# Ledger of designs, part 22: VH-VL binders against Protein RESPONSE TO ABA AND SALT 1 (RAS1)

Target 1, 230 residues: Protein RESPONSE TO ABA AND SALT 1 (RAS1), of Arabidopsis thaliana (Mouse-ear cress) (o04515)
Amino acid sequence: MPNTSSSQSFTIFVDGWLIRHRYFVEQLMCASSLDETNRISLEEQQSLVAQFLSHCLQYYQEKFASVSLAGDNVFTFFCPPWFNSYAKLILWVGDFKPSLVFKLTEVSVADLTRHQKDRISSLKSETRRKEREVMRDFALVQQSVADPPVMLAARRVGAVGMVDGEETDLEEAMEVLKAGMAAAMNNADQLRCSTVGKVVEILTPPQAIKVLRTIGQLHLRLRDRDQERA
Key: E = the ipSAE of ESMFold2; O = the ipSAE of OpenDDE; V2 = 0.75 times the mean of E and O plus 0.25 times the DockQ between their complexes.

## First folded at step 5 (VH-VL; framework fv_ebronucimab)

Design b7 (from a4 with heavy chain I58T L104F, light chain F99S; at its last look DockQ between E and O 0.81; V2 from the best seeds 0.66)
Fold by OpenDDE, look of step 5:
Structure b7 (fold): chain C 230 residues (1-230), chain A 123 residues (1-123), chain B 111 residues (1-111)
Amino acid sequence: as target 1 above (230 residues)
Amino acid sequence: EVQLVESGGGLVQPGRSLRLSCAASGFTFDDYAMNWVRQAPGKGLEWVSGISWNSGYTYYADSVQGRFTISRDNGKNSLYLQMNSLRAEDTALYFCAKGDTYYFFESGAFDIWGQGTMVTVSS
Amino acid sequence: QSELTQPRSVSGSPGQSVTISCTGTSSDVGYYNYVHWYQQHPGKAPKLLISDVSKRPSGVPDRFSGSKSGNTASLTISGLQAEDEADYYCSSYTSSYTSYVFGTGTDVTVL
């Protein structure tokens, strides 16, 4: 069995991704500034929004690829070592909860139209429904840990060790679990991406920039290890 | 009845400009993303451009980027495609296509199509 | 933008089942469930047959079904009828440029 790396390939990617992410966050900060001297054209704002969304999407695509293709350990993403203690508290299926975007939108944008509010409300309801579906699927996968092959193996490891064939059964069971976890995580990631994208499409480019700035900053804060020292 | 009606097609020389229009009826126009899709004679479908419900975002295929401009007037239930610097390869039947949602994300299904307007670019 | 790959033609007898494949990449068909299928009769506008891999719009017969595995989506027409003779196109949302890509199209012939 190829030794599933502890997300080494993804970690390498993330280091580079974070550099770009910081740059984007800075750009979003500048673009959202009230200072007229720092204002960019509407076209440039649209471009910046598109680029940032693509940047975020790339993260989840690579995440998926690392688990599904490179054989990285999917369990690492459910308890990421790169997240600080606070991030771990708000972790939902490997990352932030999709519906968090709505709260971030509320705090970032003060001038929503009635029509925008209605659409956001509808989207919020839909997103929450999908979150429940993802959670149900995820829960089913988690319950599979209690399936007989895993439980029998666990009982025997503590007693007389695994007999011939039991190790294989356990390995197979673990592979099924991993596959299930990967699928659930992918579904969650897709929901995250789509939710952010849909919110952006409800908003004007200036409004979107404010929300994306907040999201970008949050991601940086969740990964900042130095905050644990404070 | 939900309907899309394209207009503005015709014969034009290379390098010239043309503006297509699409009139929408039978649905709430500003609740949906709108798109242009083209089909060259005897060829397949090609997505050309899309616009969000409020015109906040526009998207283009690489083949038309920088030359075409999509716009809409929600007050008139109308979609437009300004085509500049036309090329022979732009010759096609141009369809107006309604998105099934007001989002581009988790969408991309076009549930209503017009009959198309023919654009021929020839010297 | 690279087109999704479809077979040029598929044929079957009335009552038979035919399947059309649509192959993309990990950036479109393989990553998203935003694959759609269209039917186009000669001289007519395309009609939506299947959305989001497997959703059937109202008015579309149940003999049309969609599925996806990996980078390949499939449209199955069961109980093939003469009226099913048409061109079929798949499409997918693509992450690369926030765009849509169509398949090369498949001509379905009823023998």
Scores: ipSAE 0.644, ipTM 0.850, lowest interface PAE 0.9, mean pLDDT 90
Fold by ESMFold2, look of step 5:
Structure b7 (fold): chain C 230 residues (1-230), chain A 123 residues (1-123), chain B 111 residues (1-111)
Amino acid sequence: as target 1 above (230 residues)
Amino acid sequence: EVQLVESGGGLVQPGRSLRLSCAASGFTFDDYAMNWVRQAPGKGLEWVSGISWNSGYTYYADSVQGRFTISRDNGKNSLYLQMNSLRAEDTALYFCAKGDTYYFFESGAFDIWGQGTMVTVSS
Amino acid sequence: QSELTQPRSVSGSPGQSVTISCTGTSSDVGYYNYVHWYQQHPGKAPKLLISDVSKRPSGVPDRFSGSKSGNTASLTISGLQAEDEADYYCSSYTSSYTSYVFGTGTDVTVL
């Protein structure tokens, strides 16, 4: 496959996805600007939450499919062009840190019960532990490039008369690295999706709409192009 | 002893309604998502519906969406399934199943099952 | 909503190893690590056998193991015993947050 075909296809997907995202954010803003029980039913609120979560999940599922076919382009997904410069500075394994959702919940919802607070606190601790585990696993993938056979082969790439065997070792090591990077990103993305889903399930539908609106609005602001001059 | 006991099954005509109940004991009921799973005679398992710990979210298989309503009463440690507009293809043994966490979304492993209650839809 | 494909039946002699496949798509089995396996003896309720691809609940013998590669999860029963004769089902999320799907089921026969 061409080196850019999967990332180019995903970039086109993101353009369409972002159009749908803007529409969902408008729906979330409308629903949250009214009394929580006023003007839309509980069933409609549950449906809007489910649709928005499905919309977000579609992004990560398409990303997973694209990353699985990326080849050298797996590196592009760690610094995606569809994020602006500010967003790129705060990325964690190619996207936002899962535990960000807890801060967004705190600023979006003022009426958490004691039981909800306790469960959110427990989930926050669990999520931070899993974030550390993802980082340890990702570090192991990065260390595979630093292993002596790989480093020795990489060091010799510019040498006269590339040694047979070392070329094959480097090629094999790079394929293992690319597969490991893709797996690490998928694990990170699954933690992102799982954490948001768990927070939503702790919350009532009216509370979840406020959090998802805040998430959606933030995502739009961090995708504003920062070019005034290219 | 952790236990789930279904009731309310029976023989009904197509287009009629039936309400299933599931009584839970031996665990803190409102710590877990709850589910209904059915099995037509001689057939495999089919997930039907799920409900979050606080009833805030309900989930349905496409085959029952709009006809079935899941609910729970945490004060009575009970799960319910209201089945309206019943069809012949709804004929099955209906199991109550406990999730292993608060969440429908993560895991979804059903670690405790009832023995089921039979629903037969026939003219 | 799609179902997960399993072989209709598998058989083996006592002591042999048997593997049951569960094939989905890149949007369910290929994506999630939340694939579960259930054992069901005739006339009985299902029992959770393996959770999260490969994790064994307390009380499940270590001859049961699970794995996943690509869009296919696998349950392996090593050292097959007479009591392992049952139906086996896998399960996973579908391509949304809103539903589960079970596999088509596999009838394991011990010869």
Scores: ipSAE 0.582, ipTM 0.789, lowest interface PAE 1.9, mean pLDDT 84
ESMFold2 (binder alone), look of step 5: mean pLDDT 90; pTM 0.930

Design b8 (from a4 with heavy chain I58T, light chain Y97S; at its last look DockQ between E and O 0.77; V2 from the best seeds 0.74)
Fold by OpenDDE, look of step 5:
Structure b8 (fold): chain C 230 residues (1-230), chain A 123 residues (1-123), chain B 111 residues (1-111)
Amino acid sequence: as target 1 above (230 residues)
Amino acid sequence: EVQLVESGGGLVQPGRSLRLSCAASGFTFDDYAMNWVRQAPGKGLEWVSGISWNSGYTYYADSVQGRFTISRDNGKNSLYLQMNSLRAEDTALYFCAKGDTYYLFESGAFDIWGQGTMVTVSS
Amino acid sequence: QSELTQPRSVSGSPGQSVTISCTGTSSDVGYYNYVHWYQQHPGKAPKLLISDVSKRPSGVPDRFSGSKSGNTASLTISGLQAEDEADYYCSSYTSSSTFYVFGTGTDVTVL
């Protein structure tokens, strides 16, 4: 199966992306500190928020491009080798669950207004609805693995080997599966980005910085392999 | 009735400043992101600027960045565009456009438009 | 990219179907499902026709429909009527230097 290519293109990107990500997380930490001497101006906070959101968006855009354009194996993203064991436990369609942002917001921001809470509640409901939709679509794709072309191929491989044409049929079936998975992943990624962006816009820049800090730190923790050895 | 009414347009010389206003009615103003979109004579639409529901975030097209300032007064149901250092290329009909959601992020559908106010920058 | 690419003009007879394409990049139309369509009659403000690729707002006739494939979104007008003669613009959310990008516009003529 020639398409067992590792997500090499994306992996290369991520190495550089992580360097920038660490820098942003440090900036967010500084900006969220109570020390007035280290506090950046409101304008700078707004800028930092915008830059970090762009940085996060770039990650998912590159992810999309790597699968759709560069031909990276989409299956790799559903079980990423770069995630630690903990990350794998909370994995939802290739990354964190979009609605996790609400919990992170709750723990990061103590001074939400009533109006903000109401908006967040509404957004949470919407996000959860969309999550269910994504999961339904994803489930349909997964079930397609049991479709006759794949199953017949699997049965024949076990019994007499693949005959002429069956390999082609299997390949075609796998391409359909990959395309479906890629689409579901893209929808999930968009929902992730959308949810974060919308939460940020409900919040003040200082509040947003706290949430984004938490998100950024979480992303680093999910990739930290050294924690498994401790 | 949901309505947006722009004002403040006119003839101005290059380098001068102008302030546009948009009065909103018929909807909860602070529930929506607001935008300015312009259309040069005989040309297409160009997004100019957007502001979040609570003014916490503002965004600008590169063409106006550093020169224009978007603001809003939710108590007055009003949107503003301060235009400084005006150029000939800023000549356009300026529309006030209501976002269909609270958010500027991942939106871009403008469901209500004003009739526009004409800005002409000429020597 | 400063603008999404649309055909300059499209024409059709009454009752026919016409399609307007809107081509972007992997940073806008190709990535996001936030493609919108507007109708603008001469001397009038734009009107939202389609949101989010295929959603039709209240009051918009069902003869207007939207779709997307790859980097190209499409607006289809079925059963073309005289009142459909107007300029049509697509737009998309984008992560580039601007939040939103409009198409170049398409003049639809009813023959």
Scores: ipSAE 0.725, ipTM 0.868, lowest interface PAE 0.7, mean pLDDT 90
Fold by ESMFold2, look of step 7:
Structure b8 (fold): chain C 230 residues (1-230), chain A 123 residues (1-123), chain B 111 residues (1-111)
Amino acid sequence: as target 1 above (230 residues)
Amino acid sequence: EVQLVESGGGLVQPGRSLRLSCAASGFTFDDYAMNWVRQAPGKGLEWVSGISWNSGYTYYADSVQGRFTISRDNGKNSLYLQMNSLRAEDTALYFCAKGDTYYLFESGAFDIWGQGTMVTVSS
Amino acid sequence: QSELTQPRSVSGSPGQSVTISCTGTSSDVGYYNYVHWYQQHPGKAPKLLISDVSKRPSGVPDRFSGSKSGNTASLTISGLQAEDEADYYCSSYTSSSTFYVFGTGTDVTVL
């Protein structure tokens, strides 16, 4: 087996994924810019939506596998080198906050029906509640391993008297923390995918194409500065 | 009382068509995605097709893609399955099913089922 | 990719516990917590027993429980009763074009 770290392997995956992502954004831009006389069929619109969602899901499924095997490298996924510096300042649990999709929908779609607005409002409330649950669960993981802060502080300053039992307890605590961080990341990513998928289903295919175009363009913008620096 | 009632099954020759209907009552039909699930005699359950709340998205199992068309009429609280080019392997009891969430995408469990309508495709 | 694997049959005496496995992949059972269990008596429509891995709907006895580890979900029937003799199916959400995948089914016999 190659000895490449999971975060390095995922960075290589992201490079290939971004090439496909640019292609999809171009297709979404083309589909949304056609006037009514040249609009692609409803079936073709549905297919483009499904393909883009599958493309986005592939990113998070590959991330799930990589984070689950990350070991000490799990921390890299919370401040990822494949995002530019601006994106890193606004991350929520290593990626974009799920609720952002509601603002992107408001910017992208002007013809929501009253029923669609009600459905989106209800989903927004559900999503914000789930965001709080993700953060609460993550905080509980941190609390469970950080309850003995004196032990950790003593280790950092090179305290004398480290014994086998203390080393085993610390190693176990760090493994619990890494597993809990990985689980929190996965829960956040699933909420991201869930929220976008449900918004899309509330929308008609023409409306969804406009929202997905906006999402795709934003994702490219927040990665371009990292590519320029790297 | 929440109910789903299927109809339109029968005995047909291969290559013919049938249209199944499902009448819904006791819940707000147009809030929910709807599904068809089938069960061949002596066999397990197979998801066949699903449709979003406003008909914006339709999905099909590979075995029926291009031959079956799902539709709904929210004004009549009714779900339909148009089955064309029927084959012997389409012989099954066809159920109408509703999930416990509004969506096909990351939907919940099917909490309400009809009793099914039998489709037999035989020469 | 099209079915979740279940044992063909499971048997138990009244009062015993039986467990039915449901094995999928890292893209369905291993990824999502939208794993459900259905009970089907002969000639009847399926009935929801367990949703979201382990949640019991109203009216389902507490002797039915669910769990998941890795790519395998499990339904446990504790204190097996005669009326538990039925077919049992798992299902999982998947993001493929089919959205739903069912298990192969398990025939539970009460001896």
Scores: ipSAE 0.751, ipTM 0.878, lowest interface PAE 0.9, mean pLDDT 85
ESMFold2, look of step 5: ipSAE 0.733; ipTM 0.869
ESMFold2 (binder alone), look of step 5: mean pLDDT 91; pTM 0.938
ESMFold2 (binder alone), look of step 7: mean pLDDT 91; pTM 0.940
OpenDDE, look of step 7: ipSAE 0.703; ipTM 0.863

## First folded at step 7 (VH-VL)

Design c5 (from b8 with heavy chain Q65K; framework fv_ebronucimab; at its last look DockQ between E and O 0.84; V2 from the best seeds 0.73)
Fold by OpenDDE, look of step 7:
Structure c5 (fold): chain C 230 residues (1-230), chain A 123 residues (1-123), chain B 111 residues (1-111)
Amino acid sequence: as target 1 above (230 residues)
Amino acid sequence: EVQLVESGGGLVQPGRSLRLSCAASGFTFDDYAMNWVRQAPGKGLEWVSGISWNSGYTYYADSVKGRFTISRDNGKNSLYLQMNSLRAEDTALYFCAKGDTYYLFESGAFDIWGQGTMVTVSS
Amino acid sequence: QSELTQPRSVSGSPGQSVTISCTGTSSDVGYYNYVHWYQQHPGKAPKLLISDVSKRPSGVPDRFSGSKSGNTASLTISGLQAEDEADYYCSSYTSSSTFYVFGTGTDVTVL
């Protein structure tokens, strides 16, 4: 029952977060549509970028906090109920794949310099490598479910019942697994944030605003439940 | 040899301005984010400001925000810190610190440090 | 939190192991794996000892090692030597108003 309260708390958080997110997306849309003459100052652009990144980070930090407080919540994030069907199809460890940012960058920014392209290419390779590492770690956690202590406990639960102390052992084993899953998810989330942040820093503020707009819009699409009715 | 050399420190009165410089050598300057870190006498380290490789992004500690401006000239392999409205609390040894990556974001390892330049703000 | 919490001083005899803790919050040490350690001798600039919790840069002796658990990172100096007497600072990336936060520093004395 305590896990339900934590999940509910996060859901409430997300609702508020989405309101703020929409506001940011609107700001990014406005900022990205301005011509050279009407552009907001560099400082304002930098501020907008920083605020939006902070906003995005807040989501993952709250997510991490929620999972850390209630271990069972980790399962909710592998198939979040607040994601629409399309989002669920493209989910990678509970959210969008970090390397997706590169595709979004490509479609959002037409005027990349050669130097920027080279850096983006390098970052892309690094990000993909790290994605594989995250997946490996996640797989290791999943494989650990087949470890003898867990398997023995699982077999006994189904067949003859658990002997005194075995329930405790199983519970402990499950907690370890949950912790491992949480850690893997956190690593994935960090990779998401890091990738976006690094892409932003490769780009000029005007370019970054275009990419962040696209990312922001994508997040709204992924979380919009009403799109399932269309 | 990879090296950072700070300059521009000195004694100034409160409310005055000072400009620090850092000359970089031995590495591709525009491949790395650069930072200023300060250390008050007998105190610990405090991050002051950071600038991205292309000057596209600048960040400041709250303690200096609105008063300090970080900039760089990649053509001259130089980092600068314009310090305005100086306060007694700004008295410190100021280090130029090289980031270990292109990025300020989620990159906090400073692998190369200068020897620092002393700034003293006193009436 | 404006600074990460470190013990003020740690001491050990030559050949012993000492550990320095660095305690932050869920917004810095507890969330990120971007914890770094620096060594500073008197009158000298800081030197990077450990990056990203446990990575040792080239030229740093293997007697220096880093780890993290929860909101606390740790630097362990094994086989303490006289030259290890210095101030040690941890740092972390943070999502707060400041990009980077340093620890309060630890004075390591070799007895």
Scores: ipSAE 0.672, ipTM 0.854, lowest interface PAE 0.8, mean pLDDT 90
Fold by ESMFold2, look of step 7:
Parts: structure tokens; sequence; C-alpha cells
Structure c5 (fold): chain C 230 residues (1-230), chain A 123 residues (1-123), chain B 111 residues (1-111)
């Protein structure tokens, strides 16, 4: 079963991941439809929540590894072919904005306590601050493209009669840029996972299952590579 | 001001049970996830178990799954560890610990520790 | 099964610098910035020394610093002092079935 190859295209991974995602969405739908007397145990609910979060984390861990392996272009992850056209309209640093989870929680859960609402409100403020920090760091990476040494190297590459070493300088500058962009994107992805995980922990397992069902259904519809929406 | 005080340790035979308690004071206990960490004599630290603020989520190290049960009583500011089917390898000093964040998920550093309660499992 | 590897012991003379490594995997140290360091004197509970790779809590001297590169985090003690003689543990969050993992521990000796 385990593949010994260390190199795989991330798009092949996504195809398999989406198949597993459909299975998990069905599990979440089933668990959320049971009445109170037939509801699965608290332990079983916690296990389903943990499995779904682990499934989602696997996507981002494989993305992190793929950016580091096989020379994958970071640009591809900013405009991913495995998202349909509708999803691409709402991308933030290569994926959905972390704050989306707060809207999905509000529409999925009707029985938040005042303590839960206060904690979610505090987390929302923290998440928005961290989103601004990610944007600042991303802007600094973009600014490095306009950095004079990089701009001078890029201008020289197009000139007739290249000077020795000019192509190497541009290659070095581009590797620095790629590393910076990869770091910014990975910070954004970790904020996405952190925010969902913290929202889930604030919630009870029955509440979390409703939110994760909504998240899973939305992401399945927006990540299905087999169709394009709008 | 902030304190965690463990109790309930002792000498027991293999296969028996113990229940550890941890009394918390000086902070809003029911806002925080809580943890147990153990240290066998002469050995390093091992995370044992954690519980979310509302008991909705519990986690266990593989070595204790099925034998140990973490619980809390927010009304008494108390954390518990029920240890069943004890083995010699469970012999350790058991610490109660609080993270510097509210959460278990991607949790922060353990900034407050108790002094520990010793559990010895031997025939 | 993942664990964080530390050197068994390290030593230095007063005033020197020592560095303790903490090596994990791409699923813990290499992935998360939730790497922490603890100091433990004999017979005492652990004390938080560094959080989140490099953040120093209030009351911890400036001579303690942390960093990370790849799957390895490092604790550096500059200007080693006698009271620094203790055991040091790193820890990391992980998404495996156990959410927390500690390093194997390092005994620091001041000569």
Amino acid sequence: as target 1 above (230 residues)
Amino acid sequence: EVQLVESGGGLVQPGRSLRLSCAASGFTFDDYAMNWVRQAPGKGLEWVSGISWNSGYTYYADSVKGRFTISRDNGKNSLYLQMNSLRAEDTALYFCAKGDTYYLFESGAFDIWGQGTMVTVSS
Amino acid sequence: QSELTQPRSVSGSPGQSVTISCTGTSSDVGYYNYVHWYQQHPGKAPKLLISDVSKRPSGVPDRFSGSKSGNTASLTISGLQAEDEADYYCSSYTSSSTFYVFGTGTDVTVL
C-alpha cells in the first residue's frame, strides 16, 4: 500500500484526496442527521471530528512537501488548477481566507452559548490581525522582486551579449523570491488550519460536526477538478 | 498566585488502579485545556493526556490509550486522571500542566506546572 | 513513531556559549512553529524557557535564544553560568495520534 516513491505530482494526490473527502462528507452528513436518542457516542463524534481534521491537514502537509520537492512552481499553488473557476474568484494567498470559517459557523450552528460566542469573537479578531500580518509578509516578498539587485539582474538577462555571471545572479534572486513566497503561503495555510481547529475546540462535538459538514460540502463543490462553476 | 497541586499518587501493584487529582487556583480554570505529563525516574518527559476546556475533546498518548481516562470538574477547578490496568512502565512522577494558550489544538507552551505526584507500580 | 532527538549531554565553561539541537520531522518541527524549550533542575518541575521557536518569556535572561532551520530547532545559551546546569527539553506540537512530543533531553554541565 505505501508508495516508496518520494516524488508525486500534487494534482495526482488531490484526485485521491477528493475521493476520500467525499467519503468523509457522507460520514459528517450521516452523523449530523441522527436524532438525539440515536446519536453516536461523544467518543465516536470526537473521533469523526479528529479524522476529518487530519484528512484536511493531510492536504496542506502534502502541499507543503510538494512546494519543497520536484521544483514545483510556487505560482501554480497561488492559482491552483484543482480549484474550479468559482473557487478561484475567492482565493486569498492560494486558498480560502481563514475568516470564512466564522461565517460558516454562524450559519451552521444555532445554539452557541454566550461563552462560546465571546470566545469566537475574540478568535475572529485575532485571526483578522494575523491575516493582516500574512498580507504584510506577502507584500515584503513582492517588494523583493522590485529590489534593485533583482531588477538589475532581470534587465540584464534580456540584453544582447550577456555578461558572465548575469544568468546566475537572476537564478539566485529567483530562488530567494520562490522561498519567500513559499514561506508566506505556508504561513497562510497554517493560519487556515489553526483557525478551523480552534473554532472546532470552542464548539461541542455535535456543533463541530455541523460546521465541518458545511465546510466539507462547500469545499467539495469548489474543489472538484471535474467541473467548472461560473 | 497561579498554582497546580497534584495528589493521589502512591505505591500499587500491577493491574491495579489509581486516580490522580490536580487542584487549580489563581486563574480561570474552565477557559483552558489541561494536560498530564509524566517523567519516569531518571528519564525524560512524556506527554500523557489532554482535555479541552469543556471536556468535549480528550487525547491520549498511545502507551496509555484504553487504560487511562482524563476528566475535569470545572465547578471544583479540578483535573483528574483515572489510571486502570497499571503496569511497571507507568511508574513515574505525574505533572499537571497548563498551556499559555486556551487550546490543545496547536497548543502553546506549558507555562504552569505542578510539583508532581509519584506513582510507583511494583510487585 | 516520531520523537525529537537531542544530544545526551553538552558542556561548557562559564562565559562560553553552548547550543542544544532538537531534531524532528517534517510533520512536527519542520512544519510547525510550536517548538518550545524547558529547563529542569534536579527535583524540580520543568520551567518554560523559550516558546514558539524564539520567544522569550518575561524573566528569562537575554542569554537564552532559540532558532529553527528545517527540521531542527536550536537553543543557545550565551555566557554560560553555573545556574544553567540542568536538563533541557524541547517539545513540539504534532498532528499524529499524540498531539505533543518532547525531546529526549540534554544534560548541560558547567565546567
Scores: ipSAE 0.712, ipTM 0.856, lowest interface PAE 1.0, mean pLDDT 84
ESMFold2 (binder alone), look of step 7: mean pLDDT 91; pTM 0.937

